# VHH binders against Methionine aminopeptidase (map), part 18

Target 1, 301 residues: Methionine aminopeptidase (map), of Saccharolobus solfataricus (p95963)
Amino acid sequence: MTEDELNKLLLAGKIAAKARDEVSLDVKASAKVLDICEEVESIIIENKAFPSFPCNISINSEAAHYSPTINDEKRIPEGAVVKLDLGAHIDGFISDTAITISLDSRYQRLLDASKTALEAAITNFKAGLSIGEIGRVIEKVIRAQGYKPIRNLGGHLIRRYELHAGVFIPNVYERGLGVIQSDSVYAIEPFATDGGGEVVEGKSITIYSLKNPNIKGLSSRENELIDFIYTRFNYLPFSERWLKEFSTNVDELRNNIKNLVKKGALRGYPILIEIKKGVVSQFEHTVIVKGDSIIVSTKSL
Short names: E, the ipSAE of ESMFold2; O, the ipSAE of OpenDDE; V2, 0.75 times the mean of E and O plus 0.25 times the DockQ between their complexes.

## First folded at step 5 (VHH; framework vhh_7d4b_2)

Design n7 (from g01 with T28D S53G E103S S107D; at its last look DockQ between E and O 0.89; V2 from the best seeds 0.00; counts 0 for: pae E 2.9 > 2)
Fold by OpenDDE, look of step 5:
Structure n7 (fold): chain B 301 residues (1-301), chain A 121 residues (1-121)
Amino acid sequence: as target 1 above (301 residues)
Amino acid sequence: QVQLVESGGGVVQPGRSLRLSCAASGFDFSYYDMGWYRQAPGKQRELVASISGSGGSTNYADSVKGRFTISRDNSKNTMYLQMNSLKPEDTAVYYCAAGRYYSWGLDYDYWGQGTQVTVSS
């Protein structure tokens, strides 16, 4: 990791943290999720970065991957537990962070579970440590609070222009996951729930990414869209909201996206739902491992 | 150390049934979502069915809904695919996969070698 790379990572983290901390204050009942996410993304852009992915705003039993669509009228319900998940990148150097806001005081302990678990994970995070042990730490904390960790949803290795780089950071102990590597970037994101501790795919997809730009059998227009996507987002996730410059016809755009998903050119990310419809909390930081030191790039100033 | 071993494939006539098994070892089976994929000659690999770690949720491709049933026995570290009313278009190599959700979608980390299923008159 060069100094320049590190600086970009740190700046990206700082920008994400800023967006997170500012917009979190706007999470309230009856607020439009679209307004919140657009504000997040605007702050990131205003600070000369790009969103790592579309702002996620997942509510109650939604664990992850809800991002507003074009003209989304969804609003935050009373008493909601809202997960705001966002990230900024500079030149592909990625940050990833999440916070949970509860509009119901009864869920404060649930929030504390994942928040405390994240802190514990970071405290124990070091090069050479078995990744499974991080899971053990997270699991212990969450369970001690009387909640369940989500076992099939967790953190990950981050690389340049690669949000998920093949290493899983579990929320439960798991053997055989290797060790934390120096000069690597990780997202740590404990999920806690009062449900079953497992997520399943919902029916809705609101986030996409380029999967195969060289897929055969695409129309000229489809190829044009692929080029547009690749040029702007590379392999990072995107929202249909970000494609308005390509087409102002929403129906046409959505149809093209759907067709490209079917053809294998794009990947869709279904909303993830807690299996027993339990309420979910999430906190997340990006951690840079540099030798014997770790840096939390998305920590609040 | 991680292994996924498929079995139960073969040649059958249309309308017949097969039951595939996938024996898993070397990882915490119940923590992983499992899936069956298939790849026909000249076609891309496609999802057939998936099942959550606990077995509490299943998903099927439209082409196999109502005919195929995915299940698992976590005590035996085994996943199954009951294939009924088989059609020629079901002919493919069937692969067992194990994965989990990172923050984004289901990624399969482990794959079996595959088992051939041939449906022909």
Scores: ipSAE 0.249, ipTM 0.672, lowest interface PAE 2.3, mean pLDDT 94
Fold by ESMFold2, look of step 5:
Order: C-alpha cells, then structure tokens, then sequence
Structure n7 (fold): chain B 301 residues (1-301), chain A 121 residues (1-121)
C-alpha cells in the first residue's frame, strides 16, 4: 500500500463517517427514506468523494440491501429499528460503515449487542489472527446479550474498486478462513437479531453492479447502458437513481436493467430479510491493517 | 479442508426420477446456504435450486419448479435434490455449492466436482 493510497482510504473513511454522523440525526418517524439517502450521498459528493455504493436504509427485519428507487415514497415507520449503511470512495479507495438507530427504546440492548461486538472485534483485530476467531468474538458478545448473530451474512475484504474482494469476516466462529493480512482493508459488520440468526432473499432488488460486460446478444441500447455503468461506477454497486444522466424514461431504464440481470451482465442484490422476521441491528467499520497496527478509517470525527 | 461430494447421477429415461446427494465436510454445514447448479455443454452454469442454512427457505429456477425439490439434513451434513419428471433438457453436469452472504451479495466459496445427469431414451 502506498502512502497516497492510504491517504485516500483515510479521507474516504472520514467523509463516510461525517455523512453517517450528520444524517443519522435525521432518521425519524415519517422521514422519507429517499431524503435520508440523498443527503448522505450529497454530503459525500460535496466533500469531493463518490458513494462507494447506494445508501442503504434497512428497517426492522430487513438486514441489508435496500436503497430508495427513483421517486421512492417509502417513509420511516414509528418505532422503527433502522440500519443506515453507506460508504465513500476516492479513486476506488473505499470506505464502508453502518449504524443502527432505534426509534423504540425497547431495542436498545439489541443495538448494544452488535455495537459492543464490533468494538470487541476491532480490539482483537490484528495481522496473523485467524479470521474465524473474529467471528468467535462477535458471536460470544451477541449471545451473551441473549441475541443471535446472523451467521450467513458478514464482513469482507475490500480492494480498490472491489467492495467485496472475496474474504469473508464472519459473525460466528468458523474454521479454515485463513488469517488477517497486513496491508489490507476489511469491513467488519456484526449483525444481531432476536430472530433465527439467518437471512434470506426478499423480492425487492434496488441495487445492482456490473458482473460481466462481455455478454453476447445485447441490444444497442443495452450496450450503451453497460458502457455508461462501467465508465461511471466501474464494478461498484449502483442505484437506478444514479442513471438519470443516461435516461429520463424510468420504465425503459428499469426494463433494460431487468434484461441485463437476466442475461448475466448485471448482478442484482435482493433485499436481505431475517428468516423469522426478527428485528436486526448492525454496526460496521472499515479497518486498515498496516504492519502491526489497526486504523479504523470510519471512526467518528 | 472443505469437501463437497456429489453422488446419485446417471442415465435415466424421460419422465423418471433421480435423487442427487451432496455430502459436505470440513465446515459448519448449517452456517452455509447451499445450491445446486447445472451446466449443459456450451452453456453457462445456471442455478437450479438453493436452500438456506436452516432449511427454512428454498428457491427454484422457473424451469424446474414443481418437478425438483431441494432439501438438507444438517445432522448428516448432506443436501439433496429430488428430480422428478425428468426431461432431456435437464441433461447436464450438476454441481453442489456452498456459500454465504457478504454484505454485497451471495457468493459460493466451495464447489463440488459435479455429477452427470443424462436424460435419454
């Protein structure tokens, strides 16, 4: 990792933390999900970065992967437990962070479970440690509070323009995942729930990424969209909301995206829902491993 | 060391049934979502069916809905695919896969070597 690359990672983290901390104050009953996510994305852009993925708002039993669509009218319900998940990048050097805000005080212990698990995971995070041991730390903290970690969802290695670079950071103990590498960037994101501890795919897909630009048999318009996506977002996730410069015809745009997913050119990220409809909490930081030290790039300012 | 070993493939006549098994070892089986994929010659590998770690949720490709049933027995570390009313179009190598959700998608980390299913008279 060069010093320039490290500085971009640190700045991207600082910008994400700023957006997170400022916009979380606006997560209130009746607030439009679209307004919250656009403010996050606007703060990131105003600070000379770009969102590394569409801002996520996931409510109650929704664990991850909802971002508002064009003209989305969804609002935060009374008493909601809201996961705000966001990130920034500078030239493909990525930050990823999340918090949970509860509008219902009865869920405070659930929030504390995933928050404390994140803190414990970071305290133990070091080069050479078995990745599965991070999962053990997270699992122990969450179960001690009477909740379940979500076992089939977790954190990940981050590389330039690769939000998910193959290495899984579990929320439960697992063997055989290798060790934490120096000179590497990871997202650590404990998920806790009062449900079954597992996510399944829901029906809604609001987030996409480029998967295979070499798919044959695409129409001229479909190829134009692929080129636009690659030029603007590389392989990072995107929302239809970011495609307005390509097309103002929303129905045509959605049909093209749907066809490209069917043909394998794009990947869709369905909303992830707790299998028993339990309430989910999440806290997430991006950590940089450099030598024997750990830097939490998304730590509050 | 993770292993996924498929079995139960073979040659069968159209309209008949076949049951595939995938024996898993080297990981905590119940933590992983499992899937059956197939690949016919000259085609891309495609999802046939998937099942959540607990077994509480399943998904099927439209081409097999109502004919195929995925299941798992976590006490035996084994996933199954019951294939009824087989058609020549089901001819393919069938692969067992295990994965979990990273924050940004389901990825299958482990794959079996595959078992051939041929539906022909």
Amino acid sequence: as target 1 above (301 residues)
Amino acid sequence: QVQLVESGGGVVQPGRSLRLSCAASGFDFSYYDMGWYRQAPGKQRELVASISGSGGSTNYADSVKGRFTISRDNSKNTMYLQMNSLKPEDTAVYYCAAGRYYSWGLDYDYWGQGTQVTVSS
Scores: ipSAE 0.471, ipTM 0.790, lowest interface PAE 2.9, mean pLDDT 93
ESMFold2 (binder alone), look of step 5: mean pLDDT 83; pTM 0.849

## First folded at step 6 (VHH; framework vhh_7d4b_2)

Design p1 (from n2 with K103R; at its last look DockQ between E and O 0.88; V2 from the best seeds 0.00; counts 0 for: pae E 2.2 > 2)
Fold by ESMFold2, look of step 6:
Structure p1 (fold): chain B 301 residues (1-301), chain A 121 residues (1-121)
Amino acid sequence: as target 1 above (301 residues)
Amino acid sequence: QVQLVESGGGVVQPGRSLRLSCAASGFTFSYYDMGWYRQAPGKQRELVASISGSGGSTNYADSVKGRFTISRDNSKNTMYLQMNSLKPEDTAVYYCAAGRYYRFGLEYDYWGQGTQVTVSS
């Protein structure tokens, strides 16, 4: 890792932390999800970075992967437990962070479970440690609070322009996942729930990424959309909200996206829902591993 | 060492049934979503059915809905595919796979070597 690459990672982290901390104050009953996510994305852009993925707002039993659509009218319900998940990048050097806000004080202990698990995971995080042992730390903290970790969702390795670079950071003990590497960047994101402890895919898809830009047999318009996506987002996830410059006809745009997913040019990321509809909490930081040192790039300013 | 071993393939006549098994070892089976994929000669691999770690949620490709049933027995570390009313177009090598979500996506990390299913007269 060069010093320049490290500086970009650190700056992307600070910008994401700023957006997270400022916008979390606006997560209130009746607030529009679209307004919250656009504010996150605006802060990131105003600070000379780009969102590394569309801002997520996941409510109650929704664990992950909802971002508002064009003209989305969804609002935060009374008493909601809200996961705000966001990230920034500078030249493909990525930050990824999340916080849970509860509008119902009865869920504070659930929030504490995933928050304390994140703190414990970071305290133990170092090059050479078994990745599965991080899962053990997270699992013990969450279960000690009377909740279940979500076992089929977890953190990940991050690389330049690769939000999910193939290494899984579990929320439960697992063997055979290898060891934490120096000069590497990881997202650590414990999920806790009062439900069954696993997620399933819902029907809604609001987040996409480029999968194969070289698919043949596409219309001229479909090829233009692929080129637009590649030029602006590379392989990072994107929202239809970021495609308004390409087309003002929302129905046409959505049909093009749907067809490109079906044909394998794009990948869609369905909303993830707790299998028993239990309430989910999440806290997340991006950590940079440098020798035996850990830098939390997304720590509060 | 992680192992996924398919069995139960063979040659059958149209309209008959087969039951595929996938025996898993070397990892905590119940933590993984499981899937059956198939690949016919000259075609790309396609998802046939998937099942959550607990077994509480299943999904099927349109071409097999109503004919195939996926299941799992976590006490035996085994996943199954019951294949009824088999058609010649079901002819393929069938693979089992195991995966989890790496935020924004289900990733299948482990794959079996496959078992041949041939439906012909």
Scores: ipSAE 0.608, ipTM 0.838, lowest interface PAE 2.2, mean pLDDT 93
Fold by OpenDDE, look of step 6:
Structure p1 (fold): chain B 301 residues (1-301), chain A 121 residues (1-121)
Amino acid sequence: as target 1 above (301 residues)
Amino acid sequence: QVQLVESGGGVVQPGRSLRLSCAASGFTFSYYDMGWYRQAPGKQRELVASISGSGGSTNYADSVKGRFTISRDNSKNTMYLQMNSLKPEDTAVYYCAAGRYYRFGLEYDYWGQGTQVTVSS
């Protein structure tokens, strides 16, 4: 890792943290999720970075992967537990962070579970340590609070222009996951729930990514859309909201996206929902492993 | 040391049934979502069915709904696919897969070697 690369990572983290910390204050009952996410993404752009992925705002039993669509009228309900998940990148150097806001004081302990677990994970995070041990730490903390960790949703290795680089950071102990590597970047994101401790795919898809730009049999317009997507987002996740410049006809755009998913050109990501409809909390930081030390790039200033 | 081993494939006539098994080892089975994929000659690999870690949720391709049933026994580290009313178009190599959710989707970390299913008159 060069100094330049490190600086870009740190700056990306800082920008994401800024967006998180500023916009999280706007999370309140009756607020439009669209407004919140647009503000997040606007702050990132204004600070000369790009979103690593569309702003996620998942509510209650929604664990992850909800991003507002064009003209989304969804609002935050009273007493909601809201996960705000976002990231910024500079030249492909990615940050990833998340925070949970509860509009109901009864869920404070749930928030504390994942937040404390994240802190514990970071405290123990070091090169050479078994990745499974991080899971052990997270699991212990969450369970001690009387909640369940999400077993099948967790953190991950991050590389340049690769949000998921093939290493899973679990929220439960698991053997054989390898060791933490120096000069690597990881997202640590404990999920806690009062439900079953497992997520499943919902029906709605609001986030996409380019899967195969060389699919045969696409129309001219479909190919144009693929080019548009590739040029702007490469293989990073995107939202239909980001495609407004391509077409002002929302129905046409959505149909094209749908067809491209069906044809295998695009990948759609369903919302993840807690299996027993339990309420979910999440906190997340990006951690840079530098020798024997770690840097939390998305730490609040 | 991770291993997924499929079994139960074979040649059957249309309308018949087969039951596939996938024996897993080398990882914590119950923590993983499991799935069956199939690949027919000249076609892309496609999802047939998936099942959550606890078995509490299942998903099926439209082409197999009502005919196939995915299940698992976590005490035996085994996943199953009951295939009823088989059709010639079900002919493919069937693969067992294990995965978890990362940001923005299910990623299958482990794959079996596959088992051949042939449906023909």
Scores: ipSAE 0.522, ipTM 0.799, lowest interface PAE 1.2, mean pLDDT 95
ESMFold2 (binder alone), look of step 6: mean pLDDT 88; pTM 0.892

Design p2 (from n2 with S57Y; at its last look DockQ between E and O 0.87; V2 from the best seeds 0.00; counts 0 for: grease 26 > 24.2, SAP .672 > .668)
Fold by OpenDDE, look of step 6:
Structure p2 (fold): chain B 301 residues (1-301), chain A 121 residues (1-121)
Amino acid sequence: as target 1 above (301 residues)
Amino acid sequence: QVQLVESGGGVVQPGRSLRLSCAASGFTFSYYDMGWYRQAPGKQRELVASISGSGGYTNYADSVKGRFTISRDNSKNTMYLQMNSLKPEDTAVYYCAAGRYYKFGLEYDYWGQGTQVTVSS
C-alpha cells in the first residue's frame, strides 16, 4: 500500500463518515427515504468523491439493500429502526460504513448490541489473527446482550473498485476463514436481531451492478446503457436514480434494466429481510490494516 | 478442505423422478445458504433452487416450481433436491453451491464438481 493509496482510502473514509454523521440526524418519522439518500450521495459528491454504492436505508426487518428508486414515496414509519448504510470512494479506493437509528427507545439495547460488537471486533482486529476469531468476538457480545447475530450476512475484504474481494468477516465463529492480512482493507459490520438470526431475499430489487458487459445479442440502446453504466460506475453497484441522464423515461429505463438483468448483463440485488421478521440493527466501519496498526477510516471526526 | 460432493444424477425418462444429494464438509454447514445450479450445453448456469441455513426459507426458479423440492439436513451436512416430473429441458449438469450474503447479495463461495442429469425418451 502506497502512501497515495492510503491517503485516498483515508479521505474516502472521512467523507463517508461526514455524510453518515450529518444525515443520520435527519432520520425521523415521516421523512422520505429518497430525500435522506439523496442528501447522503450529494454530500459525498460535493466532497469530490463518489458513492461506493447507492445509499441503503433499511427499516425494521429489512436488514440491508434497500435503496430508494426514482420518485420513491417511501417514508420512515413511527418507531422505526433504520439502518443507514453508505460508502464513498476516491479513484476506486472504497469506504463502507453503517449506522442504526432507532425511533423507539425500546430498541436501544438492540442497537447497543451491534455497536458494542463492532467496537469489540475493531479492538481485537490485527494482522495474523484468525478471521473466525473476529466472528467469535462479535457473536459473544451480541448474544450477551440477549440478541442473535445474523450468521449469513457480514463484513468483507475490500479492494480497489472491488467492494467484495472474496473474504467474509463473520458475525459468528467460523473456522478456516484464513487470517487478517496486512496492507488490506476490511469492512466490519455486525448485525444483531431479535429474530431468527438469518436473512433471506425479499422480492424487491433496487440496486444493480454490471455483471457482463460483453453479452451478445443486445440492442444498440442496451449497449449504450451498458457503456453508460461502465463509464460511470465500473463494476460498483448503482441505482436507477443515477441513470436519469441516460433516459428521462422511467418506464423505459426500468424495462431496459430488467431486460439486461434477464440477459445476464446486469446483476440485481434483492432486499435482505430477517427470516423471522425480527428487527435488525447494524453498525459498520472500514478498517485499514497496516502492519501492526489498525486505522478506522470511517470513524467520526 | 472445503468439499461439496453431488450424487444422485443419472439418465431418466420424462415424467420420472431423481433425488440429488450434496454432501458438504470443511465448513460450518448450517451457517451457509445452499443452492442448486444447473448448466445445460450452450446455456448459462442458472439457479434452480436455494435454501437458507436453517432451512426455513426456500426459493425456486419458475421453471421448476411445483416439481422440485430443495431441503437440507444440517445434522448430516447434506442438501437434497427432489426432482419430480422431469422434463427434457431439465437436462443439465447440476451443481451444489454454498454461500453467504454480502453487500449486495448472496455469494456462493464453494461449488461442487456437478452431477449429470439427463432426461430423454
Scores: ipSAE 0.618, ipTM 0.837, lowest interface PAE 0.9, mean pLDDT 95
Fold by ESMFold2, look of step 6:
Structure p2 (fold): chain B 301 residues (1-301), chain A 121 residues (1-121)
Amino acid sequence: as target 1 above (301 residues)
Amino acid sequence: QVQLVESGGGVVQPGRSLRLSCAASGFTFSYYDMGWYRQAPGKQRELVASISGSGGYTNYADSVKGRFTISRDNSKNTMYLQMNSLKPEDTAVYYCAAGRYYKFGLEYDYWGQGTQVTVSS
């Protein structure tokens, strides 16, 4: 990787860490999820970066993939366990980070399980290590606290304009996943739960990405929306909230998105829910592997 | 080495039933969501049904809902597709696949070689 690319990765990480740490203080009972995520995204933009994906705010048994919709009225419940998951990019050089905030002190040990697992994973993270051994470290820490890791959701390799570039970083031990590569960028994101340790898809879809911009048979308006999405977001995930300058008619916009998903031009990402409705905690950092060194780009300032 | 091996395909008359099996080896079967995909000549590969690692949750394409049933037996490392009330439109090569959720989506890491199902009068 070039020095310029590394500097963009580090700056994107710093900006994401700033947004995460500042906005987490606003996660309180009765706060609107829309206000929280818009604040995250505004901090990122004010610091001359772009969100690498829509701010996720997932509550209790929701593990991932809820982002507020246009005019969303959802509020944080009393006693909620809230995952705030966000990222920034500069010219496609991505950061990805998450924190869990609990408004119920009885879940502190659940939070500690995923947080300590992340710290242990990072301590052991090095080029040449078997990827499955990271899963062993995470699994051991979480199970020692009396919880289960989520086994079908995990971390990932990151590349320019590619939020997940294949390579799975597991939360449980697994053979045959290859080794950690130097000059690579990874997200490490342990998930812990008091439930069954598995996620399934829910009904809500609030996050999308461009899948195939060359689908035939699209209307002129649909092609215009595809061009709008590609120009602004490339293949990175986006929210309908970022499309308001394309169309002020929310119903029309939503119908266009739905049709483009149906036709295969866009991909939708359903909310992920813990299979037994257990409460989920998550902590996540982006790490850069450089030679024999590890740099945590999203580490707190 | 990871291996997914489909079986149970064949030629069958409309309205009849067929049961597909997918035998898995070389990975921890219960950690993976499993799916059946199909591809007809000249068509794109499409999801038919999927099942969670524990077997507790299933999803179906609208075109097969009420007719097909996906299941798995984790003690035998095997997934199944029971296909009832078969129609000519169900003619395709059927593939089993295994995957997990990356950051923003289910991705199928492993695929079988497929088994042909032909529904013809």
Scores: ipSAE 0.597, ipTM 0.834, lowest interface PAE 1.9, mean pLDDT 93
ESMFold2 (binder alone), look of step 6: mean pLDDT 88; pTM 0.892

Design p3 (from n2 with E107T; at its last look DockQ between E and O 0.87; V2 from the best seeds 0.00; counts 0 for: pae E 2.03 > 2)
Fold by OpenDDE, look of step 6:
Structure p3 (fold): chain B 301 residues (1-301), chain A 121 residues (1-121)
Amino acid sequence: as target 1 above (301 residues)
Amino acid sequence: QVQLVESGGGVVQPGRSLRLSCAASGFTFSYYDMGWYRQAPGKQRELVASISGSGGSTNYADSVKGRFTISRDNSKNTMYLQMNSLKPEDTAVYYCAAGRYYKFGLTYDYWGQGTQVTVSS
């Protein structure tokens, strides 16, 4: 890792943290999720970075992967537990962070579970440590609080222009997951729930990514859309909201997206829902491993 | 030493049934979502069915709904695919896969070598 690369990572983290900390204050009952996410993404852009992925705002039993669509009228309900998940990148150097806000004081302990677990994970995070041991730490903390860790959703290795690079950071102990590597970047994101401790795919898809830009048999317009996506987002996840410049016709845009998913050019990511419809909390930081040192790039300023 | 081993494939006539098994080892089976994929000659690999770690949720491709049933026994580290009313278009190599959800979506970390299923009159 060069100094330049490190600086970009740190700056990206700082920008994400700023967006998180500022916009999290706007999470209130009856607020439009679209307004919140647009503000997040606006702050990132204003600070000369790009979103790593569309702003996620997942509510209650929604664990992850909800991002507002064009003209989304969804609002935050009373007493909601809201996960705000966002990231900024500079030149492909990615940050990833998340915070949970509860509009119901009864869920404070649930928030504390994942928050404390994250802190514990970071405290124990070091090069050479078995990744499974991080899972052990997270699991122990969450269970001690009387909640369940989500077993099949967790953190990940981050690479340049690659949000998840094939290494999973579990919320439960697992063997054989390898060791933490120096000069690597990881997202640590404990999930806690009062449900079953497992997520499943919902029916709605609000986030996409380019899967195969060289699919045969596409129309001219479809190819144009692929080019549009590739030039702007590469293989990073995107939202239909970010494609407004391509077409002002929302229905046409959605149809094209749908067709491209069907044809295998795009990948869609379903919303993840807790299997027993339990309420979910999440906290997340990006951690840079540099030798024997750990840097939390998305730490609050 | 992760291993996924498929079995139960073979040649059958249309309308017949097969039951595939996938024996898993080397990882905590119950923590992973499991899935069956298939790849026919000249076609892309496609999802057939998936099942959550606990077995509490299943998903099927439209082409196999009502005919195929995915299940798992976590005590035996085994996943199954009951295939009824088989059709020639079901002919493919069937692969077992194990995965978890990352940001974003389900990523299959482990794959079996596949088992051939041939449906022909």
Scores: ipSAE 0.659, ipTM 0.850, lowest interface PAE 0.8, mean pLDDT 95
Fold by ESMFold2, look of step 6:
Structure p3 (fold): chain B 301 residues (1-301), chain A 121 residues (1-121)
Amino acid sequence: as target 1 above (301 residues)
Amino acid sequence: QVQLVESGGGVVQPGRSLRLSCAASGFTFSYYDMGWYRQAPGKQRELVASISGSGGSTNYADSVKGRFTISRDNSKNTMYLQMNSLKPEDTAVYYCAAGRYYKFGLTYDYWGQGTQVTVSS
């Protein structure tokens, strides 16, 4: 890792933290999810970075992977437990962070479980530690509060233009995951629930990424869309909301995306739902491992 | 060391049944979503069926719905694929895979070596 790369990681982290902390204050009953996510994305752009993925708002038993669509009318319900998940990048150097806001005081202990688990994980995070031990720390904190960690969803290694670079940071103890590497970047994201501790795919798909730009048999228009996506987003996730410059006809745009997923050029990411419909809390930071130290790039300003 | 070992493949006539098994070791089986993939000669590997860690959610390719059933027994660290009404088009090497959700989707980190299924007259 060069000093220039580290500075871009730190700045991307500060920008994501700013967006998170400012916009979380607007998470209120009846607020449109589209307005919240566009504000996050606008703050990131105004601070001369780009969103590293579409802003996510996941409500109650939705654990992850909902981003508003074009003209989305969805609103925050009364008493909602809302996960706001966002990230920024500068030249592909990524930050990833999330916070949970509860509009129902009954869920404060659930929020505290995942938040305290994140703090404990970060306190124990160091090069050479077995990755599964981070899962042990998270699991013990969450279970001690009377909740379950989500066992099939977790954090990840981050690389330039790679939001998930093939290393899993678990929320439960597990052997055989290797060790934390120096000069590496990780997202740590404990998920706690009063449900079954597992996610499954729901029906909504609102987030996509480029999978294979070399698929044969595409129309000229389809190839133009792939080139547009690659030029603007590389292999990072994107939302249809970010494709309006390519096409003004929303139905035609959606048909093109659908066809490209079907043909294998794009992948779609379904919403993740807690299997027993339990309420989910998530807190997340990006951490940089540098020598014997760690730096939390997304810490509050 | 993580191992996924498929068994139960073979040669059968059209219309008959086979049951595939995938024995898992080296990881906490119930924490992982599991899937069956297949690859015919000259074709890309494709998802056949998947099942959640608890067994509470399943998904099937359209070409096998109503004919194939995925299941798992977490006490035996084993996943199964019951394949009924087999057709020549089902001829392929069948692979089991295990994964969890990274950020935006199910990612299969572990793969078996495969078992051949041949459906011929």
Scores: ipSAE 0.592, ipTM 0.832, lowest interface PAE 2.0, mean pLDDT 93
ESMFold2 (binder alone), look of step 6: mean pLDDT 88; pTM 0.887

